# VHH binders against q9y6x5, part 275

Target 1, 379 residues: q9y6x5
Amino acid sequence: LPPKLLLVSFDGFRADYLKNYEFPHLQNFIKEGVLVEHVKNVFITKTFPNHYSIVTGLYEESHGIVANSMYDAVTKKHFSDSNDKDPFWWNEAVPIWVTNQLQENRSSAAAMWPGTDVPIHDTISSYFMNYNSSVSFEERLNNITMWLNNSNPPVTFATLYWEEPDASGHKYGPEDKENMSRVLKKIDDLIGDLVQRLKMLGLWENLNVIITSDHGMTQCSQDRLINLDSCIDHSYYTLIDLSPVAAILPKINRTEVYNKLKNCSPHMNVYLKEDIPNRFYYQHNDRIQPIILVADEGWTIVLNESSQKLGDHGYDNSLPSMHPFLAAHGPAFHKGYKHSTINIVDIYPMMCHILGLKPHPNNGTFGHTKCLLVDQWCI
Key: E = the ipSAE of ESMFold2; O = the ipSAE of OpenDDE; V2 = 0.75 times the mean of E and O plus 0.25 times the DockQ between their complexes.

## First folded at step 13 (VHH)

Design yf14 (framework vhh_8dlx_2; at its last look DockQ between E and O 0.65; V2 from the best seeds 0.00; counts 0 for: pae E 6.8 > 2)
Fold by OpenDDE, look of step 13:
Structure yf14 (fold): chain B 379 residues (1-379), chain A 119 residues (1-119)
Amino acid sequence: as target 1 above (379 residues)
Amino acid sequence: EVQLVESGGGVVQPGRSLRLSCAASGFTVSSNWMGWVRQAPGKGLEWIGDIYSGGSTFYNPSLKSLVTISRDDSTNTLYLQMNSLRAEDTAIYYCATGKDYYSRAFDIWGKGTLVTVSS
């Protein structure tokens, strides 16, 4: 049988949740498969960029989704979660579901994964759901499993996306043990439902399943705010993205704007585009604005209006609080193996290997995941 | 001891609604895979639907518009709501669960409750 792979994302699932809470179903999944305890995601640590990095193996500067909110100065186009359907934003890379469909006798399916409801390089997933946050996990799971089981050509690659625990993390903050315990229990239950459904359909034994996330969550507070209005007049710049990484488009001389912002707060680093640290791989794209502001962990950049979020993400990708995990199960994976860390871009070449796809040029390193795979030497 | 007891069956007129109950003992309904199956006279078993521990429900496509499965965790009870009943819905209705959480078949059954739809 041709290899099949289901990629599942629970948005905002911080890696250390696995250490601090109980996950009977997920732990069982891990026990029979593999775990990567920490996945270093890409900067900025936001939803759209990191999900696209998972399926392209590229840094944000390379695949072109550099934030959840973007602006292109040439075309004057805007990108946001409510305006993400223009292929213009996605066409700087080729995601794995497109690559998969270019193979004979293969199709792809997607339930709400970012970019899957957009024709990229004139190709859209054979089966997909338009993004709608109101659609239940049940309905998404039902569609995905139906497509995996009954499609012709057969679905060999599928994605499933769910918005929790990110939404709750924002609302309650990751340090709210009472509320987050409830939320995370629900997530574990959904994982149980997923596994059982696959078993019921006879898919479990032959399906490779990856459960991962795009980023973690850090605790925020009203006591840790950076108000830009105290440093610079709003008329001097356009705000493209706000917190915790602000994208600044100057309306006056860039140097003047920079000088007004550089000492705004001891808890915020201000970078000219050319001075962005190399380790972020966040420089070589026209969609990155001339100035970026990076708040320290747990600090929130605000204007006159204060943020009501008790948790947030998007910070330095070296912070453990920003890191998700990866668990996997299936014929391609070992059983009972744990790995310390990989880069999020490493997932792409691994998935390509599992599916027998030739990967596009990418920033991942296949060698980082070899120990997870039964057909590879772990050296 | 694990036990399932169905109730709520009886004679009902066409077009009416009926809610069946399944009281579970010896295990927690919310932690297990639960389902409903029926058997009409002279026919085989027909799967109606099921509910997973996480709350996800799945239904027979032929019955989806007419049935709803739910549960009450406080009373450890499974429910089957049936609407717009027809004569062909006459059957013994069973609630069931799997011995193991990840079981692929129902292997623990109630005694069933008879539903007769007649004018």
Scores: ipSAE 0.300, ipTM 0.725, lowest interface PAE 1.6, mean pLDDT 94
Fold by ESMFold2, look of step 13:
Structure yf14 (fold): chain B 379 residues (1-379), chain A 119 residues (1-119)
Amino acid sequence: as target 1 above (379 residues)
Amino acid sequence: EVQLVESGGGVVQPGRSLRLSCAASGFTVSSNWMGWVRQAPGKGLEWIGDIYSGGSTFYNPSLKSLVTISRDDSTNTLYLQMNSLRAEDTAIYYCATGKDYYSRAFDIWGKGTLVTVSS
């Protein structure tokens, strides 16, 4: 009976939401499994890069999905969350579902995890849903569980992605306790229904389930804007990505663009590509632009004076507000164990171990997660 | 004492829609796995669909396009919306609840409400 794993992401689920809101269903899941209280994600703390880091174990510079908006100067190709299907962008790494389904008598299933509807290395997830945000959580869950129960060769690795609480976090901000409490209660209800469905279908006892997220959320304000047009004429550069990390492609001398920006705001750090801090692991890819601007937490880089978002993410990955959590349950995991922190790249080698897959070279450390697993000595 | 009382049945013309209600007492509809089943004359029980404690709904695939299950916590009531009714939808419709997810068995049933689809 091959081991099976379901990887679930609730986008934008900040780690401290667990302490600050009630999650009876998620807490029951944790109580009978494991919790990692903080997961240190990769810089830039955005959706596409971090979801790909989870499934590849690689920093963004190594897997090539370096932001939600990208430009490749050699090929002149553009990437966005509405234009993300070209395998060119994804082919610098091999995600776990590709490795899994290339094994004899195994297949993979996906409900909208970033990249699963793209043929990466000419290989698309064996069963998948094309991304469509209008598809309910119930429909995604129904498809995933039917594939886990009814496929030949059997589905041994499955993914499920949901847009909340990220969407509401942007809309209301994490400090809006009334609205976020309602949103997070709905997410807890969905987790309860996920567990109920797995039990109903006879999957619960023998399926390993990871519930995690890609990043957190921080509060924004109209009082915390950095007006880029006040510092530099937009004709001097091409804007590849705006906030909170702006990606700047100079149209004039790079040093001149840098000099116009370096004192633009005390709440923004300006880096030449070669000067980006080593701790970001964000330098060695052609898709990283010659200049990046990194706003302080809660600050928004704008071209005009308005912003519709009250919460945002993408900031420095050392910030606790950017960190998600990880919970897991199943035969591979201890029961009732809590762990303080891991790196998000550590999830990949752990998943490979659970599935009996040889990991590709990666930046994760298996030792960081071994205490979560019943087959490993923790000390 | 847990009790379920169905209502809203009756005679209805083909092609019309009908909403059945299930009033619950002794528990809250929002905390329980609940569902609808029906039994046509001379036939066995046919599962229509259910709703889980968190609000997620799942349906018999053959009926999925024709029915919707919902609930109202303020009135402690479960609903079955049925559309484009046909003569073969004539049946006794039961509301039920259960706590044993593994067996997929409903523990407590209402007395049922008769729906007759005839011109």
Scores: ipSAE 0.013, ipTM 0.627, lowest interface PAE 6.8, mean pLDDT 91
ESMFold2 (binder alone), look of step 13: mean pLDDT 81; pTM 0.821

Design yf15 (framework vhh_8dlx_2; at its last look DockQ between E and O 0.63; V2 from the best seeds 0.00; counts 0 for: pae E 12.7 > 2)
Fold by ESMFold2, look of step 13:
Structure yf15 (fold): chain B 379 residues (1-379), chain A 119 residues (1-119)
Amino acid sequence: as target 1 above (379 residues)
Amino acid sequence: EVQLVESGGGVVQPGRSLRLSCAASGFTVSSNWMGWVRQAPGKGLEWIGDIYSGGSTFYNPSLKSLVTISRDDSTNTLYLQMNSLRAEDTAIYYCATGKDYYSQYFDHWGKGTLVTVSS
């Protein structure tokens, strides 16, 4: 029978939380498995783009989920976290759960990973939960483990998504040690429950488990606001996304809009689409708007108003504050091994290898992850 | 020394509710996997549900709508709330705890408390 894999994401889990907070359950998980201390994610460092990059191995410009808020000028379609179900947005790539369940004698299961409740290429996960943030971690875990243990054809690939610590990171900021300690302790308790449940069901020794995240979190402040309305009248553009990377669709001549914005703040870079730095791999998709504004770390773009956020993400993917971690345990992985860094797009070809799947063309490099795997030679 | 003492059993009318308690000593309830199991007269053991060290709860699907497991860390006590009791719920109810994966079942059991649902 092919090996089984469970992919788990705790949204907004900054890599250095592991060094700055206590995680007895996660540390036990790592002790028996592997840790990648920093995962370099894709720009923009937002939830939807990075979760899709994990499961496709593609940069955002190639998979088409270029932000949490998008607009398509030809079809007049809008995408947001409350309007994300149109397959139009997702169909520029093939995520791993689709490839997996189309193989003979295999199925896929999903508990709320972004995109898993959408029929991508007319294919939806064999077992899935419709997204609902009110569903407890316990219920998500129960459904996933029931499907892993009881399905025919067997579930060989499963996903599990949880909204924390992202939600609390936005509310409190990553520097609020008291509140974040409480939040992260709860996350660690849930990891402990995950491991205990897998042991109780007899899955622990033969299931590969990856625990990772999509991005980190940086501290914001009312002292670090960029007031966009002070620089340009709202009538000159359509705002597609606001902060920390604003997506600007000009209503007048693009150069005029650019000139009004270019000196708006020393803490914001203004790019014409063709001038977006090559290292972002964020240029060659029609969903990327003609002008983007990229705030410096910890700065918030606002429309003549204050901000309620104390933490945010979406910044330059070279920033350590934007990087998540990856931990893994299971028969495919070494025990007690730590690795410094991989790219988030490298996770996809590694998962394909573990599952015996032929990866689609992608931006990942299998060689970056081979030291994590028992069947590979590590140098 | 690990000890588990169930209480709160007795005779109840059908359709009523009952809460059982399990006082733990020699360990903390928040650091252990714990559960409830029952045995009706002349029948085998039936698992009701578990609570894990992190607080997640899992239930026998046939009982899920009728039972709730909770704990109180300040009194080191595990609870079983049972609703809409029926005659077939007459059983000895046991509180139990276990360590980890290699145990795969509960290592320590209480003496049980009898619940009788009168006909």
Scores: ipSAE 0.000, ipTM 0.371, lowest interface PAE 12.7, mean pLDDT 90
Fold by OpenDDE, look of step 13:
Structure yf15 (fold): chain B 379 residues (1-379), chain A 119 residues (1-119)
Amino acid sequence: as target 1 above (379 residues)
Amino acid sequence: EVQLVESGGGVVQPGRSLRLSCAASGFTVSSNWMGWVRQAPGKGLEWIGDIYSGGSTFYNPSLKSLVTISRDDSTNTLYLQMNSLRAEDTAIYYCATGKDYYSQYFDHWGKGTLVTVSS
């Protein structure tokens, strides 16, 4: 039988939550599998870009989902969480569920994972749910497990997405121990439900399961605001994305806009597109705007009419607060093994290996995950 | 000692609704897998549905539209809401907990409560 893989994402699950809170179910999952303590995600550290990086193995500049909000100057198209269904935005890469269906006579399934309800390269997941935040974890889990158990051709790759603890992190801030403890307990319980369901269906022993996240969360404050209106008139630019990485489309001379912004705050770096640091791998795409503003950790870029969150993400991808974790269990993985760190793009070649797929060109390094796998040599 | 005590059964007319309760003691309902099973006269056990520790519920497809399982953590009580009852729903209803998905493999059972649907 072909190997099967379930990829689960709990949005905004910061890696150090595992150290600061109790997760009986997740710890049991880890005990019987593997843990990567820190996953270095891609810049910017936002939901759509990082989820697409997980399933493509590409930096954002390469797969073309460069933010949660995007603008294409040529086509005049906009991308947002409420407007993400146009294949135009996704077709610069091939996600793994498409590869899975095209390379083999296999099916893919998806519950709310970004991009899974869109035909990409004229291929859509064999089974999928249209994104709806109101749909319960229970319903998502039910559909995924049903498809994994009863589909023909069999589902060999499935994705499951859940919005917590990201939503709560934004609302309460990651430093709110009382509220976040409650939220994280609930997540652990959901993990317990997932494991129990898989066991009851007889899937647990043969199914590879990865539990991960796209990014962490940092504490924000009303005392750490960067007001752009204090530095530049709003009429001089169009804002494509705001915080903590602002995408600026100048309406006047780019140099003039840059000069007005470059000294706006000591807690914000201003880059011309060509001067964006190479380590971000965030330059070579037309969807990246001419100027970007990058706020320091915990600082929020605002306009006078902007709402403020107590927690946020999207910051420098080298910050530990932005890093998620990865745990895995199944026939492909060792038991009781912990690894310090990988890059988020490394997940793709690993998944391809597990599924027996030929990976598309990607930025991941298979060697970084070899120690997690039972069939690989680890020095 | 683990104990499960069902209540709320009785005689009800077709089309009516009924809510059964299961009071648990000796363990925490919210931390365990709980389920409802019924046995009609002359028939085998039939799984109705269950609730996981995290709160996720699953139902027998044949009964899904007619039943809802819930719990109250403060009272350590499991509930079965049944709507639009039919004569064929006449059975002894059991609350149970255990390790196995199959109803026959529940580890602990209540004594059951009789539900009779008749005009």
Scores: ipSAE 0.040, ipTM 0.544, lowest interface PAE 2.7, mean pLDDT 93
ESMFold2 (binder alone), look of step 13: mean pLDDT 83; pTM 0.838

Design yf16 (framework vhh_8dlx_2; at its last look DockQ between E and O 0.81; V2 from the best seeds 0.00; counts 0 for: pae E 4.5 > 2, grease 24.6 > 24.2)
Fold by ESMFold2, look of step 13:
Structure yf16 (fold): chain B 379 residues (1-379), chain A 119 residues (1-119)
Amino acid sequence: as target 1 above (379 residues)
Amino acid sequence: EVQLVESGGGVVQPGRSLRLSCAASGFTVSSNWMGWVRQAPGKGLEWIGDIYSGGSTFYNPSLKSLVTISRDDSTNTLYLQMNSLRAEDTAIYYCATGKDYYSLHFDYWGKGTLVTVSS
C-alpha cells in the first residue's frame, strides 16, 4: 500500500484558540492522533509565505515568496494575492507536490493551497482547482476525496485550503469572543465532516491527515495607528507592502528615507535591509526591499487613513499570537501524543519522510518531529 | 423515539420542481447525519444525497445538478429540493438518519412519500 497524505490548512487559526474555545470534533481528531500545541512560523507571518514554507521547508528568503505583495526591480514584476500566477515568483523552490508527482506511479491533488494552480518548474499539481474563494469547503473536500479514490496513477499527496478563521479574524478581531466562537464552531463542524467523509469513503484508516495553519491573529484597534504621512512625503518612496510589515523602496537616497522614518513612532521598528535581525532569516533575497517597517503587535501602519480591520497578522514571528498549531492522524502517527512545539519549516521533512520522498535542501530538522511518528524512537 | 415523517409528495409535471420535507422528532437535525434515498418502481434503493452533522452535503453524481439538501433547525426539518423533474424521478422518497458519527448505514427511516412525474 503506498503511503498517502492529506495536508489541510485552516488559514489564521491561532494556536491558543484550542484552549479558549470548544472544538469537540478537532479534540476527537487529536485524541486519536497527535498534537503540536505551538508551531513557530516564519517571518513575515503572512499567508502566502507561510503556506509555501510548509511545503518547501524553507525560510522566506530562500523560497522567494517573501510577502503577500512583492516587487522585483529588475523585471518590474508585481505580485499580490490577486496577481500570483506568474511562475517567476514561485520558481526559487520546489514544493512537495511537484517532487511527489514526479515519482513513478504517483499523483498529487490540490484544492486551493497557495501555489498549487501555478506551473512551478513547468509542473502543476496533477489534479487541482483554480483558486476561487466562493467554492465551498464541501466541494473542495469532494474533489480531493474523489481524486484520492479514483485516480491513476494514484494520488498519494493531497492538499486542502480553507480561508477561515483568517477572514473573520480580520473582520472581528480574535478577542471578539461572541463572533469568533460562532466562526470557530463552524470550523470545528467542517473538521467533523472531513473526518466523517473520509470514514464513509473508506479512506480514514490508511490516509495520513495533517490539520494545521499558517499563522495566528492579533487584535487591532483604531487607537493603534501609525500614520506614515506624518513622517514622510509619498514622493520619497514607492510602497510595496504596507502593514504590519511595510516594504519601502526609496526614490531618493536610502539613508535620507531611513532617517525620516526611524523616529516616526515608538511602536514601529525601522530596518535597513542589512540591519534586519538575524533571527528573522529575512535578508538574503532581492525581493526584500531596502527598508522595512515592522509594527508592534496590534499596531497598524496607515497612509493618513483609517483601518477597518480589527485583527491582523504579519508581525514578529516570536509573538505567540502569530503561531498556529498542528494536529495529525493516520498510520504514520502515534495515538494520543502531545508535543509542545516545532518550527513550521520542520513540517516539510516530516511529510517527505511519511511519503518516502527525498527532501530538497531545506531549513527544517527531521529530528524535531520524530516523536510524532510511530516508526521513530523519541529520544 | 426517533421518528421521521416525509411530506410534499404528489403528482407533478415534467420540468417542474418539488420540495420534500422530513419532519424529525426524537433528535435534532442540526447534529445528525441525514440523507435522502429513493426507490423507483421495480428498482433497488438509490442514494440521493446526505447532509453530515456539521452541515456538509454530498450527492449522488448522477443527481447532483438536480437536487439540493438543506435543513431548518427552527422547525427540525430536512428538505430535498428537486428541479427539472423527469418521468424517471417517479419513486418513493425516504429520509433517513444514522444513530451516531460512526454509522456506515442509515439506522432510522421514514415511511416515504410518493412522487409521480407524469404529463
Scores: ipSAE 0.233, ipTM 0.704, lowest interface PAE 4.5, mean pLDDT 92
Fold by OpenDDE, look of step 13:
Structure yf16 (fold): chain B 379 residues (1-379), chain A 119 residues (1-119)
Amino acid sequence: as target 1 above (379 residues)
Amino acid sequence: EVQLVESGGGVVQPGRSLRLSCAASGFTVSSNWMGWVRQAPGKGLEWIGDIYSGGSTFYNPSLKSLVTISRDDSTNTLYLQMNSLRAEDTAIYYCATGKDYYSLHFDYWGKGTLVTVSS
């Protein structure tokens, strides 16, 4: 039988939550599997870009989902969470569920993972749910497990996405121990439900399961605001994305806009597109705007009309607060093994290996995950 | 000692609703999975549905539209809400739980409560 893999994402699950809170179910999952304590995600550290990096193994500049909000100057198209179904935005890469269906006589399933309800390269997941945040975890779990158990051709790759603890992190801030304890307990309970369901269906022993996240969360404050209106007139630019990485489309001379912004705040770096640091791998795409503003950790870029959050993400991907974790269990993985760190793009070649797929060109390094796998040599 | 005590059964007319209760002792209902099973006269056991420790519920597809499982953690009680009852729903209804958190079988059972649907 072909190997099967379920990829689960709990949005905004910061890696150090595992150290600061109790997770009986997740710890049991880890005990019987593997843990990567820190996953270095891609810049910017936002939901759509990082989820697509997980399933493509590409930096954002390469797969073309460079933010949750994007603008293409040639086609005049906009991308947002409410407008994300145009294949135009996704077709610069091939996600693993498409590869899975095209390379083998297999099916893929998806419960609301970003991009899974869009035909990419004229291929859509064999089974999928349209994104709806109101749909419960149990309904998503029920569909995924049903498809894994009863589909023909068999579902060999499935994704499951859940919006917590990200939403709560934004609302309460990651430093709110009381509220976040409650939220994270619920997450652990859901993991318990997932494991129980898989066991009940007889899937647990033969299914590879990865539980991960796209990014962490940092504490924000009303005392740490960067107001762009204090530095530049709104008529001089179009804002494509706001915080903590603002994408600026100048309406006047780019240099003039840059000069007005470069000293706006000591807690914000201003880059011309060509001057964006190479370590971000965030330059070589037309969807990246001529100027980007990068706020320091915990600082929020605002306009006078902007809403406030107590937690946020999207910051420098080298910050520990932005890093998620990865846990895995199944026939492909060791038991009781912990690893310090990998890059988020490394997940793709690992998944391809597990599924027996030939990976598309990607930025991941298979060697970084070898020690997690039972069939690989680990020095 | 694990104990499960069902209540709420009785005679009810077709089309009516009924809520059964299962009082649990010796364990915390929110720490384990629980389920409802019924046995009609002359028939085998039929699974109705489960509630997992995290609160997720799963139902027999043939009964899903007619039943709801819930629990009250404060009273350590499991519930089965049944709507639009039919004669074929006449059965002894049992609540059950596994031995541990990830059990695959019902190891503990109540004595059951009889539900009779008749005109």
Scores: ipSAE 0.765, ipTM 0.910, lowest interface PAE 0.6, mean pLDDT 95
ESMFold2 (binder alone), look of step 13: mean pLDDT 83; pTM 0.834

